# VHH binders against Bis(5'-adenosyl)-triphosphatase ENPP4 (ENPP4): the designs that were tried, part 15

Target 1, 379 residues: Bis(5'-adenosyl)-triphosphatase ENPP4 (ENPP4), of Homo sapiens (Human) (q9y6x5)
Amino acid sequence: LPPKLLLVSFDGFRADYLKNYEFPHLQNFIKEGVLVEHVKNVFITKTFPNHYSIVTGLYEESHGIVANSMYDAVTKKHFSDSNDKDPFWWNEAVPIWVTNQLQENRSSAAAMWPGTDVPIHDTISSYFMNYNSSVSFEERLNNITMWLNNSNPPVTFATLYWEEPDASGHKYGPEDKENMSRVLKKIDDLIGDLVQRLKMLGLWENLNVIITSDHGMTQCSQDRLINLDSCIDHSYYTLIDLSPVAAILPKINRTEVYNKLKNCSPHMNVYLKEDIPNRFYYQHNDRIQPIILVADEGWTIVLNESSQKLGDHGYDNSLPSMHPFLAAHGPAFHKGYKHSTINIVDIYPMMCHILGLKPHPNNGTFGHTKCLLVDQWCI
Short names: E, the ipSAE of ESMFold2; O, the ipSAE of OpenDDE; V2, 0.75 times the mean of E and O plus 0.25 times the DockQ between their complexes.

## First folded at step 27 (VHH)

Design v1b (framework vhh_surovatamig_d1; at its last look DockQ between E and O 0.62; V2 from the best seeds 0.00; counts 0 for: pae E 4.5 > 2)
Fold by ESMFold2, look of step 27:
Structure v1b (fold): chain B 379 residues (1-379), chain A 120 residues (1-120)
Amino acid sequence: as target 1 above (379 residues)
Amino acid sequence: EVQLVESGGGLVQPGGSLRLSCAASGFTFSRYWMGWVRQAPGKGLEWVADISRDGSEKDYVDSVKGRFTISRDNAKKSLYLQMNSLRAEDTAVYYCAKGTSWPEYYFDYRGQGTLVTVSS
């Protein structure tokens, strides 16, 4: 029978939460498996782009999900501020669940991972849940485990997505130890429930499980606002996305808009598209706008000082505060091994290896993750 | 263009009640969670309450829990805050705030506010 993999994301789980808070269940999971202490994600450090990078192994410019809010200048389409099920947005890449279920005698299952309720290349996950934030973790887990146990052809790749600690990180800020301790304890209890359910159903010994996240969270403050209205009139541009990376479509001469913004704040970098740093790998897609504004860590771009953010993400991917972790357990993984860092795009070729799938061309490097795997020579 | 217009503020005695209203326009109201934030004199903004798109999930800051009730009417594109057992500490400008949709979780717009003064 082919190997099986469950990929789990807890949104907004900053890597250093592991050392700053108590996680008895997650630490037991790690002790019997592997840990990657920091995963360097892709710029911009937002939810949709990074979840798609995990499952495609591609930088955002290559897979086309370049932000949570987008405009495609060629087709004049808007990616709405809600989840957009138009395959147009997702079709620039092939995610792993599509590749997996097109193999003979295999299917894929999904509990709300971004994109799994979209028919990408006319293929939707074999079993899936439409996104609905009101559905409990227990119900998502019950559906996933039911599909793993009872499907023909068998489910060999499954995904599970949970919105915390991202939502609470925004509300309280990552430095609110009292509130975040309560939030993170609830998440650790959910991880305990996951492991217990898998043991009860006889899945634990033969299922590979990855627990990871898409990004971290940085503390924000009402004292750290950048007011765009003080620097430029709304009539000069169309705003595609606001903070912490603003996407600016000029309505007048692009250089004139750039010059009005360049010295707006010492806490914001302003880039013409061609001048975006090469290390971001964020330039070669029509959905990346002619001007982007990148706020410094902990700063918020606003139009009128109306912000209630105490925590945020989307900043420069070199910032440790933007980095999640990765933990894994199962027959493919060593036990008790810790690794310092990988790139988030490296997860895809590793998952393809575990599942025996031929990866599509991608930006990941299998060699970066081979020391996590029992079947690889780590030299 | 997003517009949020608050009403219902005023002067009230301690222990009294007020009902705040917010009329929303310029967006599909039923697609977004909503909330109330407040700013006391000389203080920063404080999150007070929020409510899910369909009204089924509600959250409150501890200091108002049990005294304030958030609600919405999607047909009327309106948000409400029923404030009971008011205290001097509740004196603030109250702002109606529009939330984002998944995968974002923050307030992206607020109105001009309505003043609530709790004083003998």
Scores: ipSAE 0.155, ipTM 0.609, lowest interface PAE 4.5, mean pLDDT 91
Fold by OpenDDE, look of step 27:
Structure v1b (fold): chain B 379 residues (1-379), chain A 120 residues (1-120)
Amino acid sequence: as target 1 above (379 residues)
Amino acid sequence: EVQLVESGGGLVQPGGSLRLSCAASGFTFSRYWMGWVRQAPGKGLEWVADISRDGSEKDYVDSVKGRFTISRDNAKKSLYLQMNSLRAEDTAVYYCAKGTSWPEYYFDYRGQGTLVTVSS
């Protein structure tokens, strides 16, 4: 039987939550599997970009999902949560579920993972759920497990997405111990449900399961605001994305806009596109706007319109607060092994290996995950 | 243009009640979570309550649980906050707030606010 892999994402699960809160079910999962304590995600540290990086192994400049909100100057198209199904945005890369279906006589399944409801390279996931926040985890899990068990061709790759603890992180802030304890307990319970369901269906021993996230969460405050309106007139630019990384499309001379913004705040770095630091791998794409603003950790870029986020993400991907974790269990993984860090793009070649797929060109390094796998030497 | 207009604030004695209203326009009201935030004198903004699109889910800050009730009328594009058993610490400007959608859930707009003063 071909190997099977379930990729689960809990949006906005900050890595150090594992150290600061109790997760009896997740810890049990880890105990019987592997843990990567910190996953360095891609810049910007947002949901759509990072989820696509997980399944493509590419930096954002390469796979083309460079933000949750995007603008393409050539086609004049906009990308947003209300307009995310145009293959135009996704076709700059090939996600693993497409590879899985085209390279092998296999099926893929998805429960609301970004991009899975879009025909990418004229291929859509064999089974998928349209995104609907009202659908319970249980229902998503039931569909995924049903497809894993009863599909022909067999589902060998599946994704499961859940919106917490990101939403709660934004609402309460990650430093709210009381509320976040409650939220994270629920997540741990969901992991318990997942494991129990897999055991009940006889999938647990043969299914590879990865539990990960796309980014972390940092504490924000009303005392740490950067008001762009105090620096530049709104008529001089179009805002494509706001905080903590603002994407600026000048309506006047770019240099003039830049000069008005460059000293706007000591807690914000302003970059011309060509001057974006190389370490971000966030330059070589037309969808990246001419000017980007990057707020320091915990600072929020605002306009006259007020943001009420007590937590946020999207900051420098070198910040520990932005890092998720990765845990995994199954026949492909060791038991009781912990690893310090990998890059989020390293997950793709690992998943391809597990599934026996030839990976597309990617930015991941398979060598970084070898210690997690039973069939590899830990060098 | 998104507009949120609060009303119903005023002076009330401790233990009293007020009902705040918010009239929304400029967006599809029923598509978004809504909420209330408040700012007490000398303090920062504080989340108070939120309500799901269809009103089936509600959440409150601990300090107002059992005393405040959030509700909405999508047909009227209105948000409400029934405040009972008011306390001095509830004194604040209360703002109606519009929620966002996936993948990031937060409040992106708020009204001008209505002042609630609880004093003997």
Scores: ipSAE 0.492, ipTM 0.782, lowest interface PAE 1.1, mean pLDDT 95
ESMFold2 (binder alone), look of step 27: mean pLDDT 85; pTM 0.871

Design v2 (from s1 with S100N; framework vhh_7zox_3; at its last look DockQ between E and O 0.77; V2 from the best seeds 0.00; counts 0 for: pae E 4.2 > 2)
Fold by OpenDDE, look of step 27:
Structure v2 (fold): chain B 379 residues (1-379), chain A 119 residues (1-119)
Amino acid sequence: as target 1 above (379 residues)
Amino acid sequence: DVQLVESGGGLVQPGGSLRLSCVASGFTFSRYWMGWVRQAPGKGLEWVSDISRGGSTEYADSVKGRFAISRDNAKNTLYLQMNRLKPEDTAVYYCAKGTNWPEYYFDYAGQGTQVTVSS
């Protein structure tokens, strides 16, 4: 039988939540599997970009999903939460579920993972759910497990996405211990439900399961605001994305716009596209705008309108507050093994290995995950 | 441009009631979840309540059973009925617009309306 893999994402699950809160179900999952304590994600540290990096092994400049809001100056197209299904945006890379279906006589399934409801390279997930925030975790889980158990050709790769604790992190701020404790308990209970469901169906021993996230969360404050209107007239530029990484499309001379912004705040770095730090791997794509603004951790870029979010993400990917974790269980993984850190792009070649797929060119390093796998030597 | 205009605040005695209103413009009101946040003197922002597109409501523990959030999509208006008001409810109350997936946060807020509960 071909190996099977379920990839689960809890959006905005900051790695250090594992240290600061109790997760009985997740800890049991980890005890019987493996844990990577910190996963260095990709810049910018947003949902669409990082989820696509997980399943492609590519930096954002390479897979082309460079933000949750994008603009292409040539086609005049926009990418946003209300307009994310145009294959134009996704076709610069090949996600693993497409590879899974094209390389083997296998099916893929998806419950609301970004991009899974889009025909990418004329291939869409064999089974998928359109995104709907009103659909319960239980219903998503039921569909995924049904597909894993009853499909022909068999589903060998599946994704499951859940919006928490990201939404709550924005609402309460990650430093709200009372509310976040409640939220994270619910997440742990959902993990319990997942494990129980898999056991009930007889999938637990044979299914590889990865539980991870795309980014963390940092505390914001009304005392840490950067008002762009104080620095430049809004008529001089078009805003493509705002905070904490603003994408600026100048309407006047780029240099003039840059000069007006470069000293706007000591808590914001302003980059011309060609001067973006190499470590971000965020330069070589036409969808990256001519000027980007990067706020310091916990600072919010605003216009005259006030933002009331108490938590945010999207900051420098070297910040621990931006990092998620990875836990895994199944026949491919060791039991009771903990690893300190990997890059988020390293997940892709690992998944390809587990599934017996030939990976597309990617930025991941298989060697970084070898110690997690039972069939590999750990150096 | 997105605009949120709050009204209905004022001075009230403990145990009294107020009804806040927020008129939204510049976006399709019915497509977004909405909420209320408040800021008391010397304190940070505090989440009070939110309401989904479908009308599902949530409340902070401090206001649960006393406050009721509602919306009228036909009027582009958000409401907060505040009953049994306490001095600790004194704050500037802000109407806030939520974002849709994948970013669920309040991206816009009004200028706020002052609520003062004092004997």
Scores: ipSAE 0.418, ipTM 0.760, lowest interface PAE 1.4, mean pLDDT 95
Fold by ESMFold2, look of step 27:
Structure v2 (fold): chain B 379 residues (1-379), chain A 119 residues (1-119)
Amino acid sequence: as target 1 above (379 residues)
Amino acid sequence: DVQLVESGGGLVQPGGSLRLSCVASGFTFSRYWMGWVRQAPGKGLEWVSDISRGGSTEYADSVKGRFAISRDNAKNTLYLQMNRLKPEDTAVYYCAKGTNWPEYYFDYAGQGTQVTVSS
């Protein structure tokens, strides 16, 4: 009877939503389990990079998914918002579902977690759904629970991904209390449905469940735009990614491009790759471009004076607005325990411990999460 | 390069109607959801409406039943029919292009068109 784990992400769930909005179902989940109030995620605070960091325990420079839009100068390959399923992008790391299903008598299942529909190291999740935003949470949950109950070899690790509150956070902005209250109530209802479904199927008491997220959300404004067209001609660079961390591939001398950009706005930091702050752990990968531009919180880098965003993320990972939370319930976890903070890369070695897997080399620290677990000496 | 050009704004009496247009270029229009956001004097940006690739629509409560969003993929054009206009609808209206997976947000907006509802 090997231990089982379900990892759930609600994309863009900012940690302080828990204190600023009502979550009766999530609060009941937390009451009977554990809470980490703030998870310090990895820079850049974007969706693909942080979801891959959770399941590999690696910084972005180490796992190679360094943004949602990327360019690899060696192979001339592009990764974009049209979903690039080329394993090339994902193969610099081994996600936990691959390690798990290579064990005897084990399978992995996935409902749309980033990367789970890609054959990474020639291995794809044993059961998976191809990404499709039109598939309801109920259908994703039904597939996951069916696989957890009915698979041979048994599914011992499963992932479930949901696009909210990220999509609505972008659409309305996190300060739109009326719309965000409606969105967050709907998400809490989905968490209630998840718990109820697991109870009805007899899974609740023996399944470990982690509910977490990849990043938060900050408010944007038409008054907080950085217009690159005012500072530099498009012909001098190739734009790999725009906002809030722009990735700039110079077409002319890189120092000349840097000099044109460095005084573009007081609300933007401009880094040569070698000068990127060490605390970002965002330097040692060929997919990180020679120049990056990092907007201040709530500022948007644009190519014209248009107003395009109401909420965004991707900013400096020290910002509390970029931090998600983590909650967990199950036989591996204490009941009613709260912890202030962990690093998002710490989740991976904890999950490996729960599943009895040998972790690959990673940047996480098991000791940071051991007080969440019933089988560890915390004192 | 992505370009969105709004038109059709103007001055109108309360209870009147306007139809906004947005001509898009620089991307495959039919691949992306589209929307309208507005900014009233002294206020922040406010989402008004959006329309999916397949034509499904959503509206802010403040405009529901009065505004109708539509798209013509053959003309690369987004529309907003605004009926029974109120002084509270006075704003600059921006046409906005949506993104795709992994994140769904407006990544480009036009320069906007002014709508003024007053006697």
Scores: ipSAE 0.281, ipTM 0.676, lowest interface PAE 4.2, mean pLDDT 92
ESMFold2 (binder alone), look of step 27: mean pLDDT 86; pTM 0.882

## First folded at step 28 (VHH)

Design w1b (framework vhh_8h5u_2; at its last look DockQ between E and O 0.55; V2 from the best seeds 0.00; counts 0 for: pae E 13.0 > 2, unsure alone 60.9 < 65)
Fold by ESMFold2, look of step 28:
Structure w1b (fold): chain B 379 residues (1-379), chain A 121 residues (1-121)
Amino acid sequence: as target 1 above (379 residues)
Amino acid sequence: EVQVVESGGGLVQPGGSLRLSCAASGFTFSSDRYWMGWYRQAPGNQHERVADISRGGSTEYPDSVKGRFTISRDNAKNTGYLQMNSLKSEDTAVYYCAKGTSWPEYYFDYWGQGTQVTVSS
């Protein structure tokens, strides 16, 4: 029988929070399991794209969720607040919960992981919660644990998503020690509650648990703004996404729009689609716009001269500030092992191995994670 | 048309009170994805958060106004409020009501035109 797996994301959990703040409960979890100190995520380092990369093992250009705001020029569809559930956007890949529950005698469960309330390839998670930010962590956990204990066919793969510390990281900035210490203490208490709940329900010893995140957070400032309106008239383009990676759909000649933007700020790189660095793996999808603007770390692209966020993410995925961590515990994992880095796309083939699933074609490398696993020879 | 419109500003003596209102149209504050807040800007200064309230009613305040300001909203009237008590000269600013989202990104996406609050004897 394959082991059960619970995949947990705390959104916006920057890797170096682990060394700069106190996490007694998470540190106990790590001591009894494994830690990957830095996970190299995918560019653009945004929430929807990176959560989908974790569960598909694909770069954004390959899974089609290329940003939190998107436009498809062929179909004229927009991905937005009112249209984020159209399967069209999600169908370029097969996430692990779909593959899992299509196996005989298996179900999948989800508490608000991006995409889990969408019927992808006409298949939705067997048990799921519609996204609602007002639902407490306790209620999400109660539903997940109920489904793990009481479902037929049994739930073998479950996901759990929480919005913090991302929301507070945007509001305060990662360098606000007082506020972030309070926020991160609450997160650690939730991890303690998770572990205690799993122990009380008899799940802890036989459940594999991954605690990870999609990206980090960098400090922003009103002194580090790039005012796009100062460089180009609104009438020359359609803005698909703004900051820190702007997606620009020209309304006039693309070269003319590029020329108006290329010297807008020394703190912003302007790329024609064909010139986007290959290391981003962010070129070969129609949803990637003809021009992108990539702000330097800590810089904000604005249309006016103000911004209310003190922290942000979405920057170059080589930046340590954009990297989350991964911790794991369970019968599949070593105990007390630390690993320096993996790629976020490597998580998918590892999870498939743990669950006994055949991975779909993906960009991950199983060999990068095999040292975390008790059944693998690490060399 | 999505709008927020502030009202209730004016001139007040130190130690006095004002209640600001934020009328919303084209959207509802009861939406799962939205929160509201109040920000202020004094001449030559950056915008400062003075209050916010989540969909679930959780509120936050900076130390500069904590205990003196109270944010609230009436979802049935689609209106937010800022009760400002024990006003000080340092509270003189233009006050903005803002609407934002907490998922997938935390940011403000609509600002009102602002209402002037002047605390002076």
Scores: ipSAE 0.000, ipTM 0.349, lowest interface PAE 13.0, mean pLDDT 88
Fold by OpenDDE, look of step 28:
Structure w1b (fold): chain B 379 residues (1-379), chain A 121 residues (1-121)
Amino acid sequence: as target 1 above (379 residues)
Amino acid sequence: EVQVVESGGGLVQPGGSLRLSCAASGFTFSSDRYWMGWYRQAPGNQHERVADISRGGSTEYPDSVKGRFTISRDNAKNTGYLQMNSLKSEDTAVYYCAKGTSWPEYYFDYWGQGTQVTVSS
């Protein structure tokens, strides 16, 4: 039988939550599998970009999902959470479920993973759920497991997405022990439900399961705000994306806009597109705007009246607070093995290997995950 | 142009009730794109979220107001509401209505001017 893989994402699950909170179900999962303690995600550290990086193995500049909100100056198209289904935005890459689905006797399933409800390269997931926050994890899980168990052609790759603890992280801040304990307990219980469901269906021993996340969460404060209106008139630019990485489309001379912003705050770096640090791999795409503002960790870019989030993400991807984790279980993985760090783009070639798929060109390094896999040499 | 405008604030005695309204323009609260929330700020304090409602109608309240405050919206009127019952002196603040984004990001990007609520005997 072809290998099967379920990729699960709990949005905004910061890596160090594992150290600071109790996860009995997840720990059991890890005990019987593997753990990567820190996953260095891609810049910007936002949901759509990083989820697409997981399934493409590409940096954002390469797969073209460079933010949760985007603008293309040529086509005048906008991308947002409410306008994310145009294949135009996704077609710069080939996600793994498309690759999988194009194989013989294979199909893919998805429960609300970003991009899975879009025909990418004229291929849409065989089974998918449109994003709906009102749909319970249980229902998502039931659909996924049903498809994994009963589909023809068989579902060999599935994704499951859950929007917590991200939403709560934004609401409460990651340092709110009381609220986050409650939220993370629920997450652990959901993991328990997942494992139990798989066992009940007889899938547990044969299904490879990856539990990961797209980014972490940093504590924000109302005392750490960068008000752009104090630096530049709103009429001089269009805001494509706001915080913590603002994408600025100048309406006047770019240099003038830059000059007005460059000293706006000591807690914000301002980059012309061509001057964006290479380490971000966030330059070579037309969807990246002429100027970007990058707030320091924990600082929030705001307009006159804006967000009062207590937690946020999207910051420098080298910050530990932005890093998620990866745990995995199944026949492809060792048991009781812990690994320090990988890059989030490394997940793609690993998944391709597990599924026996030829990976598209990607930025991942298969060698970084070899120690996780039973069929590989760990040097 | 996106705008939210609060109304309904005023002076009320302890134990009294107020209903705040938030008139939205330039967008629709009932759309699947937005959250609506109420915040308050007392003098010398930070903003406190007192209620939010998801696109699906899910509501959340902090313990400070849970059981006393109710957030709702009228889709036909494109108006949000905050029903405040059993008001206490500590509820005195400027109350703000806010428009929030939906998935995948949770944050509020447009705020009203605020309406003063004073609870005093």
Scores: ipSAE 0.419, ipTM 0.780, lowest interface PAE 1.1, mean pLDDT 94
ESMFold2 (binder alone), look of step 28: mean pLDDT 76; pTM 0.771

